# Designs tried in a protein design chat: VH-VL binders against StAR-related lipid transfer protein 5 (STARD5). Part 9

Target 1, 213 residues: StAR-related lipid transfer protein 5 (STARD5), of Bos taurus (Bovine) (a1a4m6)
Amino acid sequence: MDLATAAQVSEAVAEKMLQYRRDKSGWKICREGNGVSVSWRPSVEFPGNLYKGEGIVNGTPEQVWDCVKPLAGTLRAQWDENVNSFEIIESLTDTLLFSRTTTPSAVMKLISPRDFVDLILVRTYEDGTISSNAANVEHPSCPPNPAYVRGFNHPCGCFCEPLPGEPNKTSLVTFFQTDLSGYLPQSVVDSFFPRSMAGFYANLEKAVKKFFG
Below, E stands for the ipSAE of ESMFold2; O stands for the ipSAE of OpenDDE; V2 stands for 0.75 times the mean of E and O plus 0.25 times the DockQ between their complexes.

## First folded at step 3 (VH-VL; framework fv_tocilizumab)

Design a22
Fold by ESMFold2-Fast, scan of step 3:
Structure a22 (fold): chain C 213 residues (1-213), chain A 121 residues (1-121), chain B 107 residues (1-107)
Amino acid sequence: as target 1 above (213 residues)
Amino acid sequence: QVQLQESGPGLVRPSQTLSLTCTVSGYSISSGYSWSWVRQPPGRGLEWIGYIYYSGSTTYNPSLKSRVTMLRDTSKNQFSLRLSSVTAADTAVYYCARLEVLSRTVYFDYWGQGSLVTVSS
Amino acid sequence: DIQMTQSPSSLSASVGDRVTITCRASQDISSYLNWYQQKPGKAPKLLIYAASSLQSGVPSRFSGSGSGTDFTFTISSLQPEDIATYYCQQSYSTPYTFGQGTKVEIK
């Protein structure tokens, strides 16, 4: 993809992410506890669900972003049990890149390893919010690999929002909209994401303490 | 439903500027998509000229970039093409078209009927 | 620029025949390839996008396949209304480029 085409794709994805963040309608709570809520609604992008996670993390927006940014060479793969690796396929700008992510097997190996090829845009907003905005794309360097089941991320990412008056706290809103592909029982898929997202926040809280004190 | 319609002079003299307007109905050009121009010389194939994104940013075919300007008029729901310093090689049917740019789907879905522009003295 | 080469330049077939057109890109474009139909005096019409996805409202006799550099477009059972010129188009990188077209005629 050239920069002009990729810029349009990423702008459309970022706009959808803002719409998800601002739209309060249609969300159904599927898990709640420990200051974290996970909600879902039917996806309009594919025959599956859009999941939203919300929680306060004890760390500055920059510390939280350093732990959650889905980029190669960062802290994310060191603590996130749902990720094995991130690879930069190609950087178009300092905030727009093609990435390949691999995931381990999950749910007692009922979910085999997946890989994902995404275009990722990093945005910083006027209020200091840092956002990742990603969606699946094809890249010639990363055709389907028989060692993995190719999955597809529909518009997904996060918002690391500063909290006025509390500079050492961050409001983290995450959106997961993943087609795991392959044949999987729907009950396995429906139970996986709520649990995975709640665990993500708990593990993130520990990671911020470990890496930043 | 979405419809696109070209309008403008059908005859342009060499060295002048070719000017065409595309009127869109059924969708606001400021709400999404990229709005494109594609041309076809008589009896020949298709050549993409460029597009204007719904926000106003433009991308032009490098072979034509020095001569092309695209603008949008959101109040009239129109976008336009100006091609300067024309020669006989610019004689073609000019189509306006809507371009959808999504993650794995990039295509022209709606086209105008085409307007023939002849460049001659 | 990415060059798109179609084969054949023209073909003649009978109603009911299976028609196949190929398109080759000068570099790997993954699946960013579209197919358009153009009838005489009319604008092009999108039939297939993303190499193999059928556009809404387009008859199921049209199909596409391929990835990378080699792509195929098929009409499973040619109808009289399918007489047209067909163009492939890469949307991987600007400038977006079209093949030279394949003219489909009745024998």
Scores: ipSAE 0.655, ipTM 0.866, lowest interface PAE 2.1, mean pLDDT 92

Design a23
Fold by ESMFold2-Fast, scan of step 3:
Structure a23 (fold): chain C 213 residues (1-213), chain A 121 residues (1-121), chain B 107 residues (1-107)
Amino acid sequence: as target 1 above (213 residues)
Amino acid sequence: QVQLQESGPGLVRPSQTLSLTCTVSGYSISSGYSWSWVRQPPGRGLEWIGYIYYSGSTTYNPSLKSRVTMLRDTSKNQFSLRLSSVTAADTAVYYCARLEVGYTTVYFDYWGQGSLVTVSS
Amino acid sequence: DIQMTQSPSSLSASVGDRVTITCRASQDISSYLNWYQQKPGKAPKLLIYAASSLQSGVPSRFSGSGSGTDFTFTISSLQPEDIATYYCQQSYSTPYTFGQGTKVEIK
């Protein structure tokens, strides 16, 4: 995919992310506690669900972004139990790149390791919000690898939003819209994401303290 | 709903500049999409020339890039093609078209009816 | 540039026949492949996008399949109004390129 096409595709993904963020309707709460809310709605992109996580994290937007950005050579893989690695396949610009992510086995090995190939756009908005905006793409350097089940991210990512008057706190909104592929019971898939997202926020809070506190 | 219509001279002499305008109705060209030109020489296939993105940025076919300029006039809801130093090889029907780029999809959905431009000899 | 090759260049079939056209890309274009219909003297019309998605308002007898480098377009039951030249087009990378076209005629 060339820069001109990739730039427009990633802009369409970013626009979907803003729509998810702004649209307050249709969300069904599936988990709530410890200052974190996880909601879902049926996806219009694939036969599955779009999940939304919301929570306040004790760290500046920049500190939180450094912990959550889904990029190779960063802090994310060090603390996130749902990620094994990030690899940059190709950087088109400083904020637009192709990436491969690998995940470990999960749910007592019922979910085998997956890999994901995504186009990722990093955006900074006028209010200081930093966001990742990702969706699956095919890249000739990363065909399906038999050691992994190829999964597919539909528009996904996060918003690290500043809180007015509280510079050491961040509102973190995350969106997961993942086709895990393979032959997984729907009940396993439906229980995995709410638990995984709640755990993500708890582990992130500890990571920000470890790396910046 | 959305309609595109080409206009401009049908005859251009060798070495001159071919100039065409596409008038869009039913959608504001500054609100989205890429606005494109595609040509078809007599008896041959389709060749993409380039587009102007709703923001004003342009992308041109490398084979034509040195001769192509695309502009937009948002007050008239029009975009235009200028192709300099024309030869007989530039004789073609010229279409304007809208390029939709979405998540997983990139395609031309609306086309003008086409304007034949003949470059003599 | 990505080269698109169509086969056959032309065909003649009877009303009600199944018509199949193939398109091959010189490199992997994933599912960024579109099919257009062009009737004599008219502009191209989008029929199929993203290799297999039917454009709104297009009859269900038209279908597409394939991914990567090899793609197929099918008319399940040819009608008189389907007489046209059909073009595949890759939108994976600029410059966007078209196949040479397949002319479909009735016997």
Scores: ipSAE 0.695, ipTM 0.873, lowest interface PAE 1.7, mean pLDDT 92

Design a25 (from a02 with light chain A50K)
Fold by ESMFold2-Fast, scan of step 3:
Structure a25 (fold): chain C 213 residues (1-213), chain A 119 residues (1-119), chain B 107 residues (1-107)
Amino acid sequence: as target 1 above (213 residues)
Amino acid sequence: QVQLQESGPGLVRPSQTLSLTCTVSGYSISSGYSWSWVRQPPGRGLEWIGYIYYSGSTTYNPSLKSRVTMLRDTSKNQFSLRLSSVTAADTAVYYCARLEVYTVYFDYWGQGSLVTVSS
Amino acid sequence: DIQMTQSPSSLSASVGDRVTITCRASQDISSYLNWYQQKPGKAPKLLIYKASSLQSGVPSRFSGSGSGTDFTFTISSLQPEDIATYYCQQSYSTPYTFGQGTKVEIK
C-alpha cells in the first residue's frame, strides 16, 4: 500500500474514532464497576458490536500511552494478557505503520490464537490527547495462514486524554470492534469483550504503577 | 440515491485548458469518500486521473500531475478537473466517480462526458 | 506503476457457458483488486471488490478469486445481458491502474 492510499484509509479511521468518542447515542452499558464502564452498540461495519471502555487511570497521558500503545518493542505485551506480540511490518511515517498482532488462546481455549494485520495511525491532538487509530488491512508479507485464525479489527483504538487540573491522571477511552472469525458461539463472543475490557483497565492501572511509580 | 453528473465543454482546442465539473446529489462531498476523475480514450481502456479526498487533499496520477488540478466547491456540492496544455491524446470520455476509502473501489460513476481536442 | 494484464483480450461463448477471465499484477497487491463491467456507451459498473466480494445487487453468477499477483473473474452461466467489456483494477497503490479489458461476446 503506498503512502497516499494508507493516509486516506487511516484518516477515515481516525475520523470514525472521533465520531465514536463524540456520539453519545445508542450506547448500552453492559458492565460497570471499580470506576470503569463498558458499553456497546451494534456495529455498522460488520455483524457484531462496537464496544466502548471508559475509565480514569492514575498516570500522565504520556505514561498511560507508553503502556497501551499497540506497537512492537513497547510495554504493552509485557503486561497485557490478551496480547502475545506486536510486530512492525512496515513504517510509512513515524506515526503511520503496518503492524501484525498475535493473541493467545482464550476462554478455556474456546478462542484459539488469532493474528491481526492492521494499519495504525498515532495522532496527538491540540489538547494533548494521544490517540491510536487502527483498522484491518492486507499486507503481502502477512497473508493468512493455518497457524492462526485471522481476525479483523474494524475501526478501533484509544484516546489518552489529559484531565485539566489533574496532570497525573488520564481519561482513557477505548474502542474495540473486532471480528474474531471462526465458528464461535455468539454467547462466548458477547461475554468475552466486556470481561476483557474491564480486566484490561485493572491490569493497566497496575502496569502504570509498576513501570512509572 | 447518490448521483454524479459531469458538465463542461465538449470541444477544447490544443494548448488550452480542459475544464470539467462533477455535480453530486444524494451525498455531501465534504462528508466522506474520495472524489475522482477517470478517463477513457475512444476504443481504449480506463486511466485514473486523480482524486480529491473529502478534506481537500489531492492525489494525482504522476503521468498527468504537472497538468492536473482538482478543486472542491462544497457550497455547490461539486468538484472539478482542470487539465492544462491539452493535445489530441487527451481526447477521451471523462468520468467522475466516487472512491470508497477503506477497500478502495469506485462505486458510483457519472455517465461520462466526451471531450474532443481538435482545432 | 503496477501493470495489470488481462487474458484473453476477447472471447466468444454460448449462453450458459462458464466464462473465465484472468488478471495478472506486476507485483503483489494482496487482495486489492476490483472487477468492473462496461456496456457500450455506459460508465463502468462495479461487480467485485477486494478480489472476491460481490457488490450489493450483483447476480451471484459473477465471482472473483485470487490474491497476490494472479486473479480470476468467473461468470458461472453466461447470460445475454452479460455482453460487455470487463476490466480489472488494482487498488493497492497509486496510480490506480486498470487492465486493458476483456470483450465478452455471445456466439
Scores: ipSAE 0.782, ipTM 0.897, lowest interface PAE 1.0, mean pLDDT 92

Design a26 (from a03 with light chain A50R; at its last look DockQ between E and O 0.92; V2 from the best seeds 0.00; counts 0 for: pae E 2.1 > 2)
Fold by ESMFold2-Fast, scan of step 3:
Structure a26 (fold): chain C 213 residues (1-213), chain A 119 residues (1-119), chain B 107 residues (1-107)
Amino acid sequence: as target 1 above (213 residues)
Amino acid sequence: QVQLQESGPGLVRPSQTLSLTCTVSGYSISSGYSWSWVRQPPGRGLEWIGYIYYSGSTTYNPSLKSRVTMLRDTSKNQFSLRLSSVTAADTAVYYCARLEVLTVYFDYWGQGSLVTVSS
Amino acid sequence: DIQMTQSPSSLSASVGDRVTITCRASQDISSYLNWYQQKPGKAPKLLIYRASSLQSGVPSRFSGSGSGTDFTFTISSLQPEDIATYYCQQSYSTPYTFGQGTKVEIK
C-alpha cells in the first residue's frame, strides 16, 4: 500500500473507533464485575459482534499504553495470554505501520493458532488520550501461512483516557471486532470473547502493577 | 438509496477551466467515504483523477495534479472538480464515484457527463 | 505507476458459454483488485472487489480469483445482458489504475 492509501484507510478506522466510543446506543452487557463492563452489539462490518470493554486501571495513561500497545518489542506480549507475538512488517510513519500478530491455540486447542495482518495507527488527542486504531489489510510480505489460520480484525483498538483529578488512573475503553475464520462452533466463539476481554482487564491490572508499581 | 449526479457545462474552450459538480443524495458526504472523479475519453479506458476524503483532504493523480482542484459543499451535499488549462485531450465523459475506503473500491457512480473541449 | 494489462482485448462467445478474462499487474498488489462491468453509454458497475468478493446484488455467475500479479475474472454461463466491456482496477497504490478493458460480445 502507498502512504496515501494507507493514510485514508487508517483515518477511516480511527473515525469508526471514535464513533464506537461516542455512540452509547445498542450495547448489551454480557459481563460485569470487578469494576469492568463488557458489552456487545451486532457488527455492521461482518457476520459477528463488536465487543466493548470499559474499566478503570490503576496506572497513568502512559503506563497503561505501554502495557497495551499492540506493537513489536513491547510489554504486551509478555503479559497478554491471548497474544504470542507482534512483528513490524513495515513502518510508513512514526505512528502508522503494518503489523503481524500471532495468537496461541485456545480453549483446549479447539481454537487453532491464528495470525493477523493489520494496519495500525496510533493517535494522541488534545485531552491526552492515546489510542490504537487497527484493521485488517494484506501485505505482499505476509501471505497466508499454513502454520496459522488467518484471522481478520475489523476496526478495533483502544482508548487510554486520563481521568480528571486522578493522574494515576486511566479509563481504558477497548473494542474487539475479530473474525477468527475457520470452522468454529458459534457457541465457542460467542463465549470466548466476553471471557477473554474480562480476563484481559484483570491481567492488565496485574501487569501495570508488576512493571510500574 | 445512494445516487450521484454530475452537472456542469458540456462545452469548454481550450485554455479555460472545466468545472463539474456532483450532487449526492441518500448519504451525507461529510459522514464518510472518499468522493472521486474518474474520466473516460471517447472509445478509451478509464482514468482516475482523484478523490476528496469526507473531512476535506485530497489526493490527485500525479499526471493531473497541477491542474486539478476538488472541493466540498457540505451544505448542498455536493463535491466538485475543477480542471484548469484544458486541451482537446481532456475531452471525456466525467464520472463522479464513491470510494469505499477500508476495502478500496468504487461502489456508486454517477451517470457521467460528456465534456467536449473545442473552439 | 502500476500497469494493468488485460487479456484478451475482445472476445465473442455464445449464451451459456464460460467466459474467462485475465488481468496482470506490473507489481505485487496482494488481493487489491476490483472488476467492473460497463455497458454501452452507462457508468461502470462494481462486480467483484478484493479479487474474489462478490458485490451484493451481483449474480453468482460472476467470480474472481487470484492474488499477487495474476488475476482471473469468470462468467460461468454467459447471458445476453452480460454484453459489456469489463475492467480490472488495482486499489493497492495511487494513482489507482485500470486495465485497458475486455469487450465481451455475443456471437
Scores: ipSAE 0.764, ipTM 0.889, lowest interface PAE 1.1, mean pLDDT 92
Fold by OpenDDE, look of step 4:
Structure a26 (fold): chain C 213 residues (1-213), chain A 119 residues (1-119), chain B 107 residues (1-107)
Amino acid sequence: as target 1 above (213 residues)
Amino acid sequence: QVQLQESGPGLVRPSQTLSLTCTVSGYSISSGYSWSWVRQPPGRGLEWIGYIYYSGSTTYNPSLKSRVTMLRDTSKNQFSLRLSSVTAADTAVYYCARLEVLTVYFDYWGQGSLVTVSS
Amino acid sequence: DIQMTQSPSSLSASVGDRVTITCRASQDISSYLNWYQQKPGKAPKLLIYRASSLQSGVPSRFSGSGSGTDFTFTISSLQPEDIATYYCQQSYSTPYTFGQGTKVEIK
């Protein structure tokens, strides 16, 4: 995929993410605790759900970003239990890249390992917000591997937002709408994501403390 | 119901500029998608000319880039094609089409407008 | 530019016949391939996208397969209304390019 196509695709993804971020309607809280709220609503992208995570992480936006950023040298694979590996397949620019993420089995092995191939755009905003904007793509250098079930991320990512007056805290908003593919009962999928997202925030908090505390 | 309709002169003289407008109904061109021009010389295949993104950015076929300009008028829900320095080789049916951005296919097309380059 | 080569350029078959058209890309384009039907005097119509996904409202007798460089378009049972020229189109990279087309006629 050339830069022109990838750039425009990723821009569309980023706009979707902003729409999700701005739209306050239709969300249903499914999990709340330890300063983290997980909500969901039906996705308009696929016959599944869009999940939103909201929480404040102790750490500067830069520190938090360094832990979650999908760039070369990322710390994500070191702390995120839902990530076995994160590989940069191709970098088109310093903020636009193709990646492959692999995940371990989950839910008592009901969910076999998945891999995800995504186009990711990193965007910085004037207010200091940094976002990752990802969606599934195909890449010739990364065909499906029988060892993994290929999953599909519909527009997803995160917003690392500064908090006025709180330089050592970060508002982190995450969006996930993932088609795990395979023959999984919807009930399993619906139970997995809220728990996974809550765990993500908890582990991230620990990671920031570990690396920067 | 999305509809596209080409409009413009059917005859252009050599070295002049071909100008076409596509009027879109049923969808706002600023709400999404890429809005494209594709041409087809008589009895020949299809050639993608370029598109204007719903955000306003443009991407052109490198073979035509130096001569192509695409604009949009969001108030009229129209986008246009200008092709300068035309020759007989530019004689074709010109289609405007909607290009889906994420999956990347042309799902809606205009009827097409024949433009003949002749002295 | 990515070149798309269709085969055959034309074919004639009987009603009810299975029709197969192939498209080859000059490089690996994954599944970023679309198929269009164009009837005389009409604009192209999208039939298949992403190599194998059937566009909404398109009859199930149309199908597509393939990935990488080699792709196949199939009409399982040719109907009189299927007389048209069919085009493959890669959407992997700009400029987006089309095959030269395959003219399908009925005997």
Scores: ipSAE 0.857, ipTM 0.925, lowest interface PAE 0.5, mean pLDDT 95
Fold by ESMFold2, look of step 5:
Structure a26 (fold): chain C 213 residues (1-213), chain A 119 residues (1-119), chain B 107 residues (1-107)
Amino acid sequence: as target 1 above (213 residues)
Amino acid sequence: QVQLQESGPGLVRPSQTLSLTCTVSGYSISSGYSWSWVRQPPGRGLEWIGYIYYSGSTTYNPSLKSRVTMLRDTSKNQFSLRLSSVTAADTAVYYCARLEVLTVYFDYWGQGSLVTVSS
Amino acid sequence: DIQMTQSPSSLSASVGDRVTITCRASQDISSYLNWYQQKPGKAPKLLIYRASSLQSGVPSRFSGSGSGTDFTFTISSLQPEDIATYYCQQSYSTPYTFGQGTKVEIK
């Protein structure tokens, strides 16, 4: 994929992320606790759900970003129990790249390992917010691999937002819109994402303390 | 329902500038998609000219880049093509088309406008 | 630039026949290939995107397959209204390029 095509695709993904962030309607809370809220709504991208996570993380925006960024030098695979590996397969710029992510088995092996091939764009905003913006693509270096079920990320990522007056805290808003593929009961899928998202925030809190505390 | 319609002169003299306008109805050109020009010489195949993204940035076919300018007028919901220094080889049916940006295909096309370059 | 080569350049078949058109890319384009139908005097119409996905409203007799450099477009049972020229188009990298076309006629 050339830079012009990737830039166009990634800019469209980033605009969808902004639309999700700005839209206050249609969300149904499905999990709430420990300062974390998970909400959902039907996806317009595929026959599944768009999930929103909201929470405050005790750490500076820079520290939190280092733990979640989908870029070189990320700490993500060291602490995220849903990320077995994260590989940058091609960089077009420092903030526009192709990645492959693998996941372990989940839900007592009911969900077998997946791999995801994504185009990723990182944006910065005037208020100091940094966003990650990702969606599935194909890449010649990452054809389907029988060891994995190929999953598909529809526009997804996060907003890592400074809190005014609170430099040691970060507002992290996440969006997940993932087709796990395969023959999975809808009830398994519907229970997996809210639980995993809540766990993500808890584990991130621990990771920030471990790496920067 | 989205509709695209080309307009402009059907005859252009050699060395002059070809100018075409695409009027879009049923969707705002500043709200999404990329907005493209594609041409087809009589009895021949299709050639992509370029697009203008809904935010205003442009990408052109390198073979034409030195001669092509695309602009938009969001108040009229129109985008335009200028091709300078034309020759007989630029005689073609010119189509405007909407490009879906995530999967990268042309989903809506105008009916086409034949532009003949001759003395 | 990625060159797209279609074959055959033209074909004639009877109503009800299976028609197959191939398209080859000069480099690996994954599945970023689209198929268009152009009837005489009309604009192209998208039939298939991403090599194998059928566009909404397109009859199921049309299908596509392939990945990498070699792609196939099939009409399972040719109908009189399918007289047209068919084009493949890669959308992997700019400049986006089209095949030379395949003209399909009824015997």
Scores: ipSAE 0.623, ipTM 0.859, lowest interface PAE 2.1, mean pLDDT 92
ESMFold2, look of step 4: ipSAE 0.618; ipTM 0.857
ESMFold2 (binder alone), look of step 4: mean pLDDT 94; pTM 0.948
ESMFold2 (binder alone), look of step 5: mean pLDDT 94; pTM 0.947
OpenDDE, look of step 5: ipSAE 0.827; ipTM 0.917

Design a28 (from a02 with light chain S30R)
Fold by ESMFold2-Fast, scan of step 3:
Order: C-alpha cells, then sequence, then structure tokens
Structure a28 (fold): chain C 213 residues (1-213), chain A 119 residues (1-119), chain B 107 residues (1-107)
C-alpha cells in the first residue's frame, strides 16, 4: 500500500474513532467497578460489537502512553495478558505504520492464538491528547500463518487524555472492535471482551506503577 | 439516492485551463468519502486523475500533478477540477466519481462530460 | 505505477455462455482489485470490489476471484444486457490504475 492510500485509510479510521468518542448514544453498560466502565453497542462495521472502556489511570499521559502505544519501545507486551508479541512491519511515517500483533490462547484454550495485521495512525491533539487509531489491512510480508488464526480489528484504539489540574492522572478511553474469526461460540465471545477490557485497565494500573512508580 | 453530475465547457483551446464542476445530490460532500475525477480519451481506457478528501486534502495522479487542482464548495455541495495548459491529448470524457475510502472503490459516477481540446 | 493487463482484449460469445476475463497486476496488490462494467455511452458501474465482493444490486451471475497478481471475473450465463466493456482497477496504491478493458460482444 502506498503512503497516500494508507494515509487516507488511516485518517478515515481516526475520524470513526472521534465519532465513537463523541457519540454518547446507544451505549449499554456491561461491566462497572473499580473506577472502570465497560460499555458496548452493535457494530456497524461487522456482525459483532463495539466495546468502549473508560477509566482514570494513576500516571501521567506520557507514562500511560508508553504502556499502551503501538510504536517502537512499547511496554504493551510486557504487561498486557492479551498480547503475546507486537512487531512493527513497516513505518511509512513517524506516526503511520503497519504492525502485527499476536495473542495467546484464552478461556481455557477455547480461543486459540490469533494474529492481527493492522494499519495504525497515531494522532496528537492540541490539548495534549494522544490517540491510536487502527484497523485491519493486508500486507505482503504477513500472509496467513498456520500457527495462528487470523483475526480482524475494525476501527479500534484509544484516547490518552490529560486531566486539567491533575498532571499525574490520565483519562484513558479505549475502543475494542475485534472479529476473532474461527467460528467461536457467541457466548464465549460475548463474555470474553467485557472481562478482557476490565482486566486491561487493572493490569495497566499495575504496569504504570511497576515501570514508573 | 446519491447522484453526481458534471458540468462545464465542452470545448477548450490548447494552452488554456479545463474547468469542470461536479454537483452532488443525496449526500453531503463534507460528510465523508473522497470525491474523484476519472477521464477516458475517445476509444481508450480509464485514467484516474485525483481525489479531494471530504476534509479538503487532495491526492493527484503524478503524471498530471503539476497541472491539476481540485477544490470543493461545500455550500453548493460541489467539487471541481482545473487542468491547466491543455493539449489535444487531454481530449476525453471526464467523469466525477465517489471513492469509498476504507475499502477503496468508486461506487457512484456522474454521466460524463466530453471535453474536446481543439483550435 | 502498477500496470494492469486484461485478457482477452475482446471476446464474442453466445447468450447463456460462461464468460471469463482475467486481470494481471505487475506487482502483488493483495485483494485490492475492483471490476467495472461500462455500457456504450454510459459511465462505468461498479460490479465487484475487494476482488470477490458483489456490489449491492448487481446480479449474482457476476463474480470475481483471485488475489495477489492474478484475478478472474466471470459471467456465469451471459445475457444480452451484458454487452459492455469490462475494466479491472487496482486500489492498492496511487495512482489507481485500470486495465485496458475487455470488450464483450454477442454473436
Amino acid sequence: as target 1 above (213 residues)
Amino acid sequence: QVQLQESGPGLVRPSQTLSLTCTVSGYSISSGYSWSWVRQPPGRGLEWIGYIYYSGSTTYNPSLKSRVTMLRDTSKNQFSLRLSSVTAADTAVYYCARLEVYTVYFDYWGQGSLVTVSS
Amino acid sequence: DIQMTQSPSSLSASVGDRVTITCRASQDIRSYLNWYQQKPGKAPKLLIYAASSLQSGVPSRFSGSGSGTDFTFTISSLQPEDIATYYCQQSYSTPYTFGQGTKVEIK
């Protein structure tokens, strides 16, 4: 894919992410506790759900971003139980790249390892917010690998937002919109993402303390 | 339903600027998609000229980039093509088309406007 | 630029025949390949996108397959209204490029 096409695709993804962030309608709370709220709504991108996580993380925006960023030097795979590896396949610019992520088996091995090939755009806003904006793509260097079930991320990512007057706290809004593929029972899928997202926030809180505390 | 319609002069003299407008109905050009121009010389195939993204950013075919400008007029729901320094090789039917940006395909096309470059 | 080559350049077939057109890209374009139908005096019409996805409202006799560099477009049972020129188009990289077209005639 050339830079112009990748830039156009990624900008469209970023605009969908802003729509998700701004649109307060249609969200159904599926899990709430420990300062984290997980909501969902039916996806218009695929026959599945869009999940939204909201929580305050005790760490500066820079510290939180270093734990979640989809860029070189990320700490993500070191703490995130849902990520086994993260690899940058190709960087088109400092903020636009192709990645491959692998996930371990999950739910007593009912969910076998997946891999995901994504185009990612990182945006920085004037208020200091940093966002990651990702969606699945095909890349010549990453054909299907027999050791993994290829999954597909529909527009997904996060907003890492500073809190005015609270420089050591970060508002993190995360969107998961994942087609796990492989004909999984719908009940397994429906229970997996809310638990996974709540766990993500709990583990992130611990990771920020571990790496920066 | 979405409809696109080209308009503009059908005859342009060599060295002048070809100017065409595409009027869109049924969808706001500022709400999404890329808005594109594609041309077809008589009896030949299709050549993509460029697009203007709904935000205003543009991408042009490198073979035409130095001569092409695309603009949008969101109040009239129109976008336009200017092609400078035309020659007989620019004689073609010019189509405007909507480009779906995520999967990348042209889903709606105008009827086409023949522009002849002749003296 | 990515070059798209169609085969054949033209064909003549009878109503009810299976018609196959191929398109070859000069480099790997994955599944970023679209097919358009252009009837005489009309604008192109999208039939297939992403190599194999049928556009809404398009008859099921049209289908596409392939990936990488080799793609096939099929009309399972040719109808009189299918007289047209068919174009493949790669959407992998700008400038977006079209094949030279395949003219489908009846007789």
Scores: ipSAE 0.300, ipTM 0.755, lowest interface PAE 4.4, mean pLDDT 91

Design a30 (from a01 with light chain D28G S30R S31N)
Fold by ESMFold2-Fast, scan of step 3:
Structure a30 (fold): chain C 213 residues (1-213), chain A 119 residues (1-119), chain B 107 residues (1-107)
Amino acid sequence: as target 1 above (213 residues)
Amino acid sequence: QVQLQESGPGLVRPSQTLSLTCTVSGYSISSGYSWSWVRQPPGRGLEWIGYIYYSGSTTYNPSLKSRVTMLRDTSKNQFSLRLSSVTAADTAVYYCARLEVFTVYFDYWGQGSLVTVSS
Amino acid sequence: DIQMTQSPSSLSASVGDRVTITCRASQGIRNYLNWYQQKPGKAPKLLIYAASSLQSGVPSRFSGSGSGTDFTFTISSLQPEDIATYYCQQSYSTPYTFGQGTKVEIK
């Protein structure tokens, strides 16, 4: 995919992410506690769910972004138990790249390791918000690898938003819209994302404190 | 410890192709990072030329893109720069450098190789 | 392309002085700004990345600050070994661009 096509695709994904962020209708809360809420609604992109996580993290938007950004060599793989690695396949610009992510086995090995190939756009907004905007793509250097089950991310990512009057706090809104593929019981899938998203926020809070406080 | 070392001809005639190689030790170029070229004309500032990713994909400075090619040789742990149709304006010290891709900075540099374009 | 302007182009200071160099970007670059030190006949050396982060092994007398378009590099107490040209570099978008350099000399 050339730069112009990738830019066009990534802009469409970023627009969908803004729509998810702004649209307050249709969300069903499935988990709440410790200042974090996880909500879902049926996906229009695939036969599965779109999940939304919301929580306040004690760190600046830049500190939180450094912990959550889905890029190679970052802090995220050091603390996030749901990720093994991020690998940059090809960078088209400083904010637009093709990435491969690998994940470990999960749920007592009922979910085997996955890999994901995505086009990722990093965007900054006038208010200081930093976002990641990703969706699955095919890349000729990353065909399906038999050591992994290839999963597919439909529009997904996060918003690291500053809080007015609270420079050392960040509103983190995450969107997961993942086709795990393979033959997984639906009950396993339905319990996995709410639990892993709530755990993500708890572990992120500890990571920001460890790396920046 | 990571080390980068430039090599190649120090004199190139106008209209010919400038060719330089960077040999990397202490880290595999196919395992991560971007591998970059930066030049500095005598007495002047720094100009970024481009980089090649560990995957082989390239990004070039638009001002040089029509004349630049970067390649890697993973078996020798080397990456190279070719700059075609050179003129006196291409006279510079050429540095290879490693680019950290998530925070985006050049952390390791070669010693530099002076290339003079002269008849 | 993003243009980077440094000031001053050169300065002379005494050992122990606080030295300040500024760098201005032609558009907002957040904190994607690096500072390099270059001694005569040598390659540039990374001192500061992400506007304010000190590179491992670099003395604490070097610091950086700023965000958006205006950035400052400071040497809190100038040492003889700090005689060099200093460059800022934006890493927000390609092509990466450098300031024109600030030459620091001792009086």
Scores: ipSAE 0.000, ipTM 0.436, lowest interface PAE 16.0, mean pLDDT 87

